# VH-VL binders against StAR-related lipid transfer protein 7, mitochondrial (STARD7), part 17

Target 1, 216 residues: StAR-related lipid transfer protein 7, mitochondrial (STARD7), of Homo sapiens (Human) (q9nqz5r112to327)
Amino acid sequence: FQSSGVQHHPPEPKAQTEGNEDSEGKEQRWEMVMDKKHFKLWRRPITGTHLYQYRVFGTYTDVTPRQFFNVQLDTEYRKKWDALVIKLEVIERDVVSGSEVLHWVTHFPYPMYSRDYVYVRRYSVDQENNMMVLVSRAVEHPSVPESPEFVRVRSYESQMVIRPHKSFDENGFDYLLTYSDNPQTVFPRYCVSWMVSSGMPDFLEKLHMATLKAKN
Key: E = the ipSAE of ESMFold2; O = the ipSAE of OpenDDE; V2 = 0.75 times the mean of E and O plus 0.25 times the DockQ between their complexes.

## First folded at step 16 (VH-VL; framework fv_pozelimab)

Design q2 (from p2 with light chain Y96W; at its last look DockQ between E and O 0.44; V2 from the best seeds 0.58)
Fold by OpenDDE, look of step 16:
Structure q2 (fold): chain C 216 residues (1-216), chain A 120 residues (1-120), chain B 107 residues (1-107)
Amino acid sequence: as target 1 above (216 residues)
Amino acid sequence: QVQLQESGPGLVKPSETLSLTCTVSGGSISRHYWTWIRQPPGKGLEWIGYIYYSGETRYNPSLKSRATISVDTSKNQFSLKLSSVTAADTAVYYCAREGSSYFWDYFDSWGQGTLVTVSS
Amino acid sequence: AIQMTQSPSSLSASVGDRVTITCRASQDIYNYLAWYQQKPGKAPKLLIYAASSLQSGVPSRFAGRGSGTDFTLTISSLQPEDFATYYCLQDYNYPWTFGQGTKVEIK
């Protein structure tokens, strides 16, 4: 029984397919920002902006895809493990599509004001292709007007693809997280630093820990 | 508590291969990354490379052509081979265990180190 | 490779003194920095990881600060056992690289 040692290699980005063409006709390519044992972080500039889109290719071996997936869907549980959450509520549900509109208010690092997000989320389990998908995108909703208390983030997109190593219910999977937002701050040169140093890593770490905790 | 101990010859001739073994006790080698680090006398520290219990390795580019790290899970050991040694390879060699952080890499456990002298 | 430069290379201090050691990276490494203490004839000991996280069992007089390119290790009140050489390590990108070290000596 050759124990096929599941190599803990994070998945590599296959297709540089959807390059945004810069105004000069140059395809904006993904740049590797970080190469770690369990994940790789990539970024590319968003055309016409000073912002970046990020991709994380990573691997977990100590939790199941289903566990990791379910924790992300559980808004009530997120309020318990994510201390940055001020508010997280489902404001609308579409029964047909399974889509949900959420209002998310989160702390930002001092001295920045808290931000609020209104976004639609959709998730799916693709048994045929052996993957799970979570997608979120900013939307406007009449029931959630802007508040002077929070800065509304109008541009937000998050996509996560989970690919099991074996099955949805066995430990081990690869994931691809694609993320972009405009926190409406002229992020000085500091914004790029926040995502790489605190934003994304902290979120994923907390999510992982929350998943582990939920398993027990 | 996990303990690490380096073992091997303290003297190696030029052009020969340095061979060291790190024995892990008080814990399993499984599911951890293990690292070799060296320190020339009176100088700073140099990262050599790591190995995962599954055999995945990464090396310092400066030593990649000469360094080989291997693991023996049955013996709870991992080893370093450094070929074509010169006087510049004289150093205290440390084996270390990497912490369990997903994002940050650090060495939470070290061997005592073993001095290897390259001399004719 | 990312270069790590420590300052000073050596310093003399007395027991009870506040000691500050600086480490500068050749590029932005965010918070991917660790601090180690090494005593003569001993292996390095982890003090701080993730730039500011204190390792379990390390005295609270040790503090790490910084992000980006500039980092500091502070010993608020130097103790006799703190006379040693200190190293920073970046783990942002491979190969991992150490600073040249800072020797803290008795005045």
Scores: ipSAE 0.619, ipTM 0.834, lowest interface PAE 0.9, mean pLDDT 91
Fold by ESMFold2, look of step 16:
Structure q2 (fold): chain C 216 residues (1-216), chain A 120 residues (1-120), chain B 107 residues (1-107)
Amino acid sequence: as target 1 above (216 residues)
Amino acid sequence: QVQLQESGPGLVKPSETLSLTCTVSGGSISRHYWTWIRQPPGKGLEWIGYIYYSGETRYNPSLKSRATISVDTSKNQFSLKLSSVTAADTAVYYCAREGSSYFWDYFDSWGQGTLVTVSS
Amino acid sequence: AIQMTQSPSSLSASVGDRVTITCRASQDIYNYLAWYQQKPGKAPKLLIYAASSLQSGVPSRFAGRGSGTDFTLTISSLQPEDFATYYCLQDYNYPWTFGQGTKVEIK
């Protein structure tokens, strides 16, 4: 079989300014939070808020980009392997634009109320630039009004770019995810600790297993 | 069962390059992460670095300027070169395989180790 | 780099004793810690990863606990085969770093 691996030094977010990072009107630079074999995490504050924007660089060596792309899109499959999902439904599809509106309801750490998201997503395969792209942004939709049962997340956006090491149908790829939201809470220390120690590792292991089983 | 074995000169002169090879049997070298770790006599363990199949390597910053890890897939081997050695580089050198977990980083298989002595 | 400090540096114990070894990190590493056993003239052997997860084939008398900066390895009833040196390893951020070791000797 073909060799697979991580490209050279993973993309590091470029600092815009160093020295005076808390000046109003200037973006603060990225801070590395975690640096592991298959997973790098950065964050930076969003100026004027207490929120962070996150970036993830991840690598797979034993699954294809097409498997991973399919796992990202398959909402019924997601519900089978992700126990935190309460609801995940496609509300509306637009064949012309390729856009979809989804309703996602997910558990949050006890004792916080579960959160829900209404978002539009679009995805594409760019064969000329050898990449797959998935983008999402929070929207409002008349068919999904706010419910007192859940806390609506109103500010959410994400972008994922998947780059194969060779081809879309051969093992090995990198992905870059840029993400921000406002879950309308300040996380207690124990919730952050649980997420770092258990929630995130368990999710990543389950995602890897789910992707191994996914079809091209 | 995968087996790892270190080989190379047991004696290296100061200022020269230490070169070691790890031979892998019972499995393919290109499908896993492969690591060098060393232990000076009577001392603890020090992680040197690993190789990822695309040719990407990671090194302990303390050794990055002097260490090079490479793969020879035709021989199912990976290697360590450590340049400009001194007596402080005298150690037992181990090659190891990283575990199969996607997320957790640990070493689940080790070679027997080979002593490299740096002296005149 | 994250520094890992073990204590004690050595201890003497008898077969059947309960033995506890500690490992302290210079910063919060959550549960990103592994334990290794090394017998004289042999390579290290993985015992525990993720602070408390027992590696396949390792006897249940070995138990890992802790999070944050303070960790312990406990052997509930020491066996003759357990006389060895034990090392912790952090895998939170590169470079991976080991503790200096704890030698468990026959009393």
Scores: ipSAE 0.622, ipTM 0.803, lowest interface PAE 1.5, mean pLDDT 86
ESMFold2 (binder alone), look of step 16: mean pLDDT 90; pTM 0.916

Design q3 (from p2 with light chain A50K; at its last look DockQ between E and O 0.59; V2 from the best seeds 0.00; counts 0 for: pae E 3.5 > 2)
Fold by OpenDDE, look of step 16:
Structure q3 (fold): chain C 216 residues (1-216), chain A 120 residues (1-120), chain B 107 residues (1-107)
Amino acid sequence: as target 1 above (216 residues)
Amino acid sequence: QVQLQESGPGLVKPSETLSLTCTVSGGSISRHYWTWIRQPPGKGLEWIGYIYYSGETRYNPSLKSRATISVDTSKNQFSLKLSSVTAADTAVYYCAREGSSYFWDYFDSWGQGTLVTVSS
Amino acid sequence: AIQMTQSPSSLSASVGDRVTITCRASQDIYNYLAWYQQKPGKAPKLLIYKASSLQSGVPSRFAGRGSGTDFTLTISSLQPEDFATYYCLQDYNYPYTFGQGTKVEIK
């Protein structure tokens, strides 16, 4: 029985799909920022801004898609494993669509002020296509006015697609995380640094660990 | 606690193949990345490559054409072969285990190292 | 490959001294840096990972700082057992590369 060791390589970005055309009509291409064992980090500039959109293509083999998915939906559990969370609350839920509006306040690295996010999240399990999707987008909500204590992040988008290697309940899946935000800081080289050094990697690391912990 | 031990010939002739084995004890080789690093006498450290227990490998481009890392899970061992050796390949060779982070790679456990001298 | 340059190559210090070693990367490596200690005839020992995280069992007199291209290892009060060669390692991109080392010698 030649155990064909299925080399689980992180998925590569297939479709150069939505290339933003810069002002010169040139398609803004994705640039690889990191190539690691279990993930690849890509970025592309956001047209008209000094900001970047990020994509992480990654793989986990030691947790199930369902476990990983469920941990991300559990706001109460997140408060326990994510020390950067100051506040995380569901402020509104739409029963029909399953969408939720959340207020998220998070620490930022010193000397930056804490940021707060108001966003709608939606999730779906597509059994036919064997994938899970989590989507978040910044919104305004009248019950969550801006506070002088926090800097409101007005632009925020996050999308994660989870694709099982086998099934939702067996270990192993690939994921694609697409992320962009404007933390309302004159983003010198600082913002890119934050995302690559402490933002995305730390979050994913913690999330993975939290998932492992929840499994036991 | 995991322990690593390098083994192999201490002397290799020029143009021959250097062959080393790292034996892992006190823990399973499974679900870890394992690395070879070398250090010429009186010089710094050079990363050679790694292998995952499933057989996935990555090499330093400087050695890619000559280096082969393999794993034997049944024996709880992984090995290094370096072909066409020269005097420049004289070094202490270390095997190491990589930490458990998906993002930051560090070597938390090392063998004692084994000196390999390339000489006629 | 990313080049790592340590400074100084060697230094002499006395027990109780504050020692500072620097490592510079040829490009931005964010916080993907580790520090190792190597004593003569021994394998390197991990001290710091993720630029500033202290490895378990390592004395608190060791501290790592820095991000981007410039990093520092500080020994707040040098102990007799700290005389060794120290190496930085970048793990941002392959191939992983070490600094040339800094030898800390007794004055």
Scores: ipSAE 0.695, ipTM 0.857, lowest interface PAE 0.8, mean pLDDT 91
Fold by ESMFold2, look of step 16:
Structure q3 (fold): chain C 216 residues (1-216), chain A 120 residues (1-120), chain B 107 residues (1-107)
Amino acid sequence: as target 1 above (216 residues)
Amino acid sequence: QVQLQESGPGLVKPSETLSLTCTVSGGSISRHYWTWIRQPPGKGLEWIGYIYYSGETRYNPSLKSRATISVDTSKNQFSLKLSSVTAADTAVYYCAREGSSYFWDYFDSWGQGTLVTVSS
Amino acid sequence: AIQMTQSPSSLSASVGDRVTITCRASQDIYNYLAWYQQKPGKAPKLLIYKASSLQSGVPSRFAGRGSGTDFTLTISSLQPEDFATYYCLQDYNYPYTFGQGTKVEIK
C-alpha cells in the first residue's frame, strides 16, 4: 500500500454531512476533538456502539522516525516504560511474512477490569515511498484462549504511518494513527472521556519520553 | 536556567505599531514554543499567540489581523508587532516559554513583563 | 472561544485558613486546566497543570481537582506568601483562555 503524498500537511477527514441515517448505510463522519500545536485528534462513531474510532495526526521534532519506530517494536522495553502493561509477549512469528502474533494484557482505569488483546502485527520500512508503517488487528489464536482473569477485546485495529520531515535518521517526522477497539465496557461515556484526558495523550507522551531516553 | 526579558518602547502613539522583543538567555530558542501574553492594568491575562522556533505561528483570533510574531534564532530572540494600536492595547506584555509537553500547554518560564502605554 | 469563569472574584482569609477557588469552563475541557499564582508587580507562576499535577517546587498545600467543566484549587493551610491573585487557564483548544482571576486578600 503505497502513498504518493509528499507535502507535510495534516490530513483532513471528511466533513460531516447531513443525511438519512440508518445503521447499515450511514456515511461515516469525522469530528475534530482536539486541535493542538503538534497533535490533532478526530473521532467517528463505531456503528452499534457508544464508542469511537480515533485518528491522530501528530508531530515530534526531537527524535528520529527510526527511533520512534524501533521503540514501538521492542516489547521488552515497552514493559519497562508502560506501567499499564501487565503482559506483552510475542506468541508466534511467521518467518515468511514477518507477521507476529502478540498477547497484550493491560490495566484499564478503575473501576474497569484489565483487558487482554490477541493481535497480529506487521511493520515495514518503505524506502521508495519514504514512510514506515505499523499495523495491528485483533485475531484469535489457539495458544491464547480467553481467561476469566481478563476481559478479551475482540475488535481492535491500529494503523500508524510515519513520514520523516527529512530522512529516517534525522530528527522530525509526522505520524498518522488510526485506532479503534471495543473494550466491552458498560461505561462507554467514561471510557471515551478517559481516552481524551488520559489514555491517548499519556500513552503518546510516555512513548515520546521512552524514545528520547533510548536516543541518549 | 532559562531567562526571558522583554524590551521595547514603553509608550506608543495610537494607530502606530507596538513592537517588542524577547531575549532568551540561559537556554536555546530551539525546540520550544515561544508565546506572548498581555495583561491590561488591573485586569486579567490574554493569550496573544505563539511561534515555534522554525517559524510556525498561531494567534488569538481577537488579534490575528493586527499581531505578528517572529523569531530570530541567530540572536536567540522572538518579537511581537501589534499594528493600529488603541488605548485598549495598554497592558503589561509578557513573553513566555511553553513547556515541552505535546498535550498540556502551560507556560513554565515568564519574562518580567513590560508595560506598554498607548497614549497621544 | 472557551470562556473560563472563576469564583469568587475575591476572598478575605487568615493565615492557616483553608481556601477554595472555583473555575468553570463553558464547555468540556477534560483535564486541560492549569492554575497560576500572580503577586503584585510580578509575572504569573505556574502552580498546577493537567488539572491536578503539582508543578515542581510548589508546596504541597496547593491541590487541584476536577475535570470536565468544574475545577477547584484548594490551599489547605494559607501562608503569608499565598496572598495573591490566582488564575486558571484552559489549554484544551485555541485560543487558550484565562479565568478573570480570584484575589486572595489578608483578613
Scores: ipSAE 0.375, ipTM 0.725, lowest interface PAE 3.5, mean pLDDT 85
ESMFold2 (binder alone), look of step 16: mean pLDDT 90; pTM 0.910

Design q4 (from p2 with heavy chain S101T; at its last look DockQ between E and O 0.48; V2 from the best seeds 0.00; counts 0 for: pae E 4.1 > 2)
Fold by ESMFold2, look of step 16:
Structure q4 (fold): chain C 216 residues (1-216), chain A 120 residues (1-120), chain B 107 residues (1-107)
Amino acid sequence: as target 1 above (216 residues)
Amino acid sequence: QVQLQESGPGLVKPSETLSLTCTVSGGSISRHYWTWIRQPPGKGLEWIGYIYYSGETRYNPSLKSRATISVDTSKNQFSLKLSSVTAADTAVYYCAREGSTYFWDYFDSWGQGTLVTVSS
Amino acid sequence: AIQMTQSPSSLSASVGDRVTITCRASQDIYNYLAWYQQKPGKAPKLLIYAASSLQSGVPSRFAGRGSGTDFTLTISSLQPEDFATYYCLQDYNYPYTFGQGTKVEIK
């Protein structure tokens, strides 16, 4: 059993300024990419690269925050509703701290080869601050060496904060997702276009449907 | 099957307020987005704005805050008021329901339309 | 606001012809584009959403293509009921905007 130092990884600091609905994008060079009824998408350049960090604000009114939180953590259920997943396995687990190291292998849109990720995640329910938090970042792990079958993504971060409209067990919440990775593609414009047009929207819609079905 | 029907005066004098009501039948106004769209005779379509059944609204900036959309859930109706009208506001006015997708906003049900003429 | 420009403004065609209508957006709208058909005295009818997804009940002779700024609607074999005016709509960002229309007439 080998650990890569993930058992006590604290949640990363919040990356945003408090304020009204538009204060984050202008002051931090955030560019609004999409403004839909229940979904807003921003991006900002990552200094010294041609890559972007993305921020998503979303809202649901027909599922509970607890359902949404739990569906995202359930790796066996994820494999049933997300057809892009080739492999998703917990490599190490500390149930006391909530830290887990995962190996995730996923299809990418044609003509790109499939990618794999090794990442640590941590999740918590913060009753005092009335929020649920999920954080992830790429790590190296000796039990999961690179394979020539897949393109290893070495730079990946994800942070999601979920805030209920009422309680964790009543319908209605907002979430804020901050996300970046380096998919290492020779077609970066195609990859970005795919993400905005189908990748992210399709994932979030399938996650919503999976959350709704999990209410059974 | 959801049905939408526009009603209101077909003739409105310049500088007055155009007022239309859309009556929804065969379904509930609750949990949907409701939209007004207009088409001047022989011309294209212009999105006016929407209302969510709980009261959230959004308007086309081109109408310069002259438009007000309201909803009366007890009557299963939503309404449009357009103030300070001119001849340019002469059009067929449609009410419509938005489809129930999270990301794609298209209009899946339409009223038959009502012509409103702005004339002295 | 995002401008949607259709071309041509009108065309004449015979039953059985292949017809292509174009729609150009003033900025990248990815695949957030829909096509509507409208007959005189009727409300518009949805044909295609998300640039290429065929609405239920719409014949397969209708096909949408494109992404970014340039989009097409193709009718592979024109039928008598297809003589109408066609509009594109972008639903990428508010305000949602329609193209000016393309009238397809009997030759």
Scores: ipSAE 0.348, ipTM 0.694, lowest interface PAE 4.1, mean pLDDT 84
Fold by OpenDDE, look of step 16:
Structure q4 (fold): chain C 216 residues (1-216), chain A 120 residues (1-120), chain B 107 residues (1-107)
Amino acid sequence: as target 1 above (216 residues)
Amino acid sequence: QVQLQESGPGLVKPSETLSLTCTVSGGSISRHYWTWIRQPPGKGLEWIGYIYYSGETRYNPSLKSRATISVDTSKNQFSLKLSSVTAADTAVYYCAREGSTYFWDYFDSWGQGTLVTVSS
Amino acid sequence: AIQMTQSPSSLSASVGDRVTITCRASQDIYNYLAWYQQKPGKAPKLLIYAASSLQSGVPSRFAGRGSGTDFTLTISSLQPEDFATYYCLQDYNYPYTFGQGTKVEIK
């Protein structure tokens, strides 16, 4: 019985050459920001902006894909484990597509004002290709007007792909998270640091912990 | 509570190979990263490398050509070999366990350390 | 390799004093910094990880702050057992590197 030691290697980014050509016709390439044991963080500049798109390639071995997936869908549970959430509500549900429109209000680091997001989310389980997908994208919704209390984030995109090592119900999977947003702050040079230092890693850590807790 | 204990010769001759073993008790070596760190007398700390229970290793580039870390899961041990030692390799050698966060690496459990002196 | 520079190299303080130790990285390491305490003849002990997260069992008088390149360890009220050498460690990139240490000794 050769115990195929599941090497905990984060998935290598397949060079999806979908490089946005910058105005100069140069493909903006992904830059590795972090190379850690369980994840790699990449970024690329968004053409015409001072913002970056981020990708996290990572792996977990102590939770199942299904558990990790389900925790992300549970908005009520998120309110319990994510202290940055001020508000998280489903505004609309489309029964046919399974899509949901959500209103998300979150704390930002002092002295920045809180931000609110209106976005559509969609999720799918692809058994044939052995993957789970979560997609979120900013939208406008007439029932959620802008408030002077919060800064509306109008550009937001998040995509997560979960690939089981074995099955959806066995521990171990790789994930790819692609994320971009425009928090509508002229982020001084400090903002690029936020996503790497407190944004993605902190969120993923909390999510992982929440998943572990939910399992017990 | 997990306990770590370094063992090996306290004296090694120049050009020989330093060999140390860390024995883990009170917990399984499985599913953890294990690290070697050294400290020359009166000096700071130097990270040598780590090994995962599956055998995955990473080394400090300064020692990569000379350092080998191995793991024996059956004995709940991991080891360090440092070849071609010189007086500069005289240090207290520590084995440590890395804390389990997926993002931040820290050493939450340490052995007591063992002094290895390189002398003729 | 990322260079970590601590300051001061040593300081003298009295029991009850507020002590601040700084660590500077040669590049942005975000919050990938840990603090360790080492007493003579003993292994280092983890105090803080992720720049500001207090390790379980560590007294609340210890506090870590900072991000990017500049970090601080503060002991709000120095206790007799706190006389030791303190080290910062970056875990942002390999190889992991320590600061040179700060010795806190009794005045």
Scores: ipSAE 0.680, ipTM 0.848, lowest interface PAE 0.8, mean pLDDT 91
ESMFold2 (binder alone), look of step 16: mean pLDDT 90; pTM 0.912

Design q5 (from p2 with heavy chain D105E; at its last look DockQ between E and O 0.39; V2 from the best seeds 0.00; counts 0 for: pae E 2.2 > 2)
Fold by ESMFold2, look of step 16:
Structure q5 (fold): chain C 216 residues (1-216), chain A 120 residues (1-120), chain B 107 residues (1-107)
Amino acid sequence: as target 1 above (216 residues)
Amino acid sequence: QVQLQESGPGLVKPSETLSLTCTVSGGSISRHYWTWIRQPPGKGLEWIGYIYYSGETRYNPSLKSRATISVDTSKNQFSLKLSSVTAADTAVYYCAREGSSYFWEYFDSWGQGTLVTVSS
Amino acid sequence: AIQMTQSPSSLSASVGDRVTITCRASQDIYNYLAWYQQKPGKAPKLLIYAASSLQSGVPSRFAGRGSGTDFTLTISSLQPEDFATYYCLQDYNYPYTFGQGTKVEIK
């Protein structure tokens, strides 16, 4: 059952964050999947599963870190530019910690059922370490029971760190996203191919355009 | 209507440095990624590398140790230096603009090209 | 680096013919492939990106197909201005690499 990985150790991401120095798996190595001008993608197997953890390094040169941060947080704006979103709502906010619980419902490629996520997120601007951080993790919430309409994703983790090239309010930054989920399926080859060929590129183009318009 | 024009010496001696400049007109150099590509006579095209205004560069690993791309925004120009040249570096050198798509990477505008011959 | 192999290296055709040029990648590059046209003494011109997306101003007689490792460029009705050398380019991973070219000549 245990994976016998035959993968080369991937190179380090270009932007170094507090998490980049740690080796995540002596038995599991990062494999580079894509290397583009503004976007690099790695993956590694999660031990004991058929799933992968993903790591993204991205760069923007014509928008500010604050614009990008705001786009990540603004759920009403997200619904306007991301056609895959069926529903995205803040269900609850903890006033003490600033944590929020969200319900996100998104299209998957036909004929796959749409998926929904219930997750808690937290976000902050860390002036001392010169970064903006967004973290998310799947949770259960009584106000959002499972529906037969959607496939509930129960395992989901995300961490994004944004580091400015200069300041939070001047153009230019790098980000590092570490991400894993269990979408309750083994992806057919055609679905992966569609995501790599169309879904991801279209999303990234729209995200860039949306970020250009975002409040600084 | 962006126009690109290569300039520089057409003849370079072996072991010396090839130096080319691309002058951009009809658009700002600081808004796009700028690329050098070469084509040996009668052969195919080889990507050399790119530069963005902020100084970000990337080079073909085959040329990494010898190639330097730079930008001068005051002159609306970018340049290629290729050190320690040999006869294998004889080629038509093109400057090009990468498209403005965030994700899709292609060359949507090209200079006319300039032949550089490396000969004793 | 990803190797791009074009075939044929040259072909002869008449005006009005349908011609097809192939490009094969040494690994899966999904749809990250562009096609360029180059006439003698001139710089290349972009025809198609993302395997099948036609660049603005390019005639609809040019069509790109394929994904993965095998790609084609088809000219549905060859015109006099289409006699040129055609190159594919992969933009999946650095370094970006071109095919060796396919010369389309008049018969």
Scores: ipSAE 0.531, ipTM 0.755, lowest interface PAE 2.2, mean pLDDT 85
Fold by OpenDDE, look of step 16:
Structure q5 (fold): chain C 216 residues (1-216), chain A 120 residues (1-120), chain B 107 residues (1-107)
Amino acid sequence: as target 1 above (216 residues)
Amino acid sequence: QVQLQESGPGLVKPSETLSLTCTVSGGSISRHYWTWIRQPPGKGLEWIGYIYYSGETRYNPSLKSRATISVDTSKNQFSLKLSSVTAADTAVYYCAREGSSYFWEYFDSWGQGTLVTVSS
Amino acid sequence: AIQMTQSPSSLSASVGDRVTITCRASQDIYNYLAWYQQKPGKAPKLLIYAASSLQSGVPSRFAGRGSGTDFTLTISSLQPEDFATYYCLQDYNYPYTFGQGTKVEIK
């Protein structure tokens, strides 16, 4: 019985092809920021901005794809495990497409003001291709006007692809998270790295822990 | 509580291979990363490399050509081999367990260390 | 490899003193830093990880701060058992690298 030890190798980026051209006609390529045991972090500059888009290629072996997927869809549960959440509500649901509009208010590190996001999310399970997909994109919604209490983040995009090692209900999967936002602040140089320092790793850590603790 | 213990010869001749074993007790070697670290007398610490229970390894580039880490899950042990040793390889060698964090890697459990002297 | 520079290399202090040790990275390592305490003839002991997270069982007089390139370990009130050598470790990128150490000795 060759115990095929599931090697904890994070997936490698396949498609380098979607590069943006900068003003100089150079293709903006992904740069590896971190190479860790369970994930790789990549970034590329967003053309015309001082911001970056991030990609995380990672793997988990101790939770199922379905568990990990479901925890991300559960807004009520997120309020319990994510202490940065001030508000998280579904504003609108489209029955036909399954899309939801959400209003998300979150703490930011002191002394920055809290930020709020209005975004549409969509998710799907592709059994044929053995993957799960979660997509979020910033939108405007008339029922969620801007508030002086929070800084509205107008540019936000998140995509996660989950690929099971075996099945949706067996432990082990690879994931690709692509993320970009404009928190509408001139981040001091020390804040530009908030995504790498606290944002992404902390979020994923908490999400993983939340998944482990979940009974579903 | 997991305990680690280094074992091996305390004296190795130049050009020979240093061989050490770390025995893990009080817990399973499975699903953990295990690390070797060394400290020359009166000097700082140097990370040598790690091994996962499945056999995945990573080495310090400074030692990559000479260092080999292996694991024996049946014995709950992992080992270090360092070839072509010189006086510069004289050090206290520690085995350690990495913490369980997926993002921040730290060593939460250490062996007592074993002194290996390279001398003719 | 990322270089870690500690300061000072050594310091003398008395029981009850506030002690601060600094560690500087050659590049931005965000919060991927740990602090260890080593007593003579003993293995290092983990004090802090993720720059500021106190390891279980470590006294609260120990505190880690910092992000990016500059980090500090503070002992708010030095105790007799705290005389030791302290090391920072970056785990941002491989290979892991330690600072050269800071020896805290009795005045």
Scores: ipSAE 0.700, ipTM 0.849, lowest interface PAE 0.9, mean pLDDT 91
ESMFold2 (binder alone), look of step 16: mean pLDDT 90; pTM 0.915

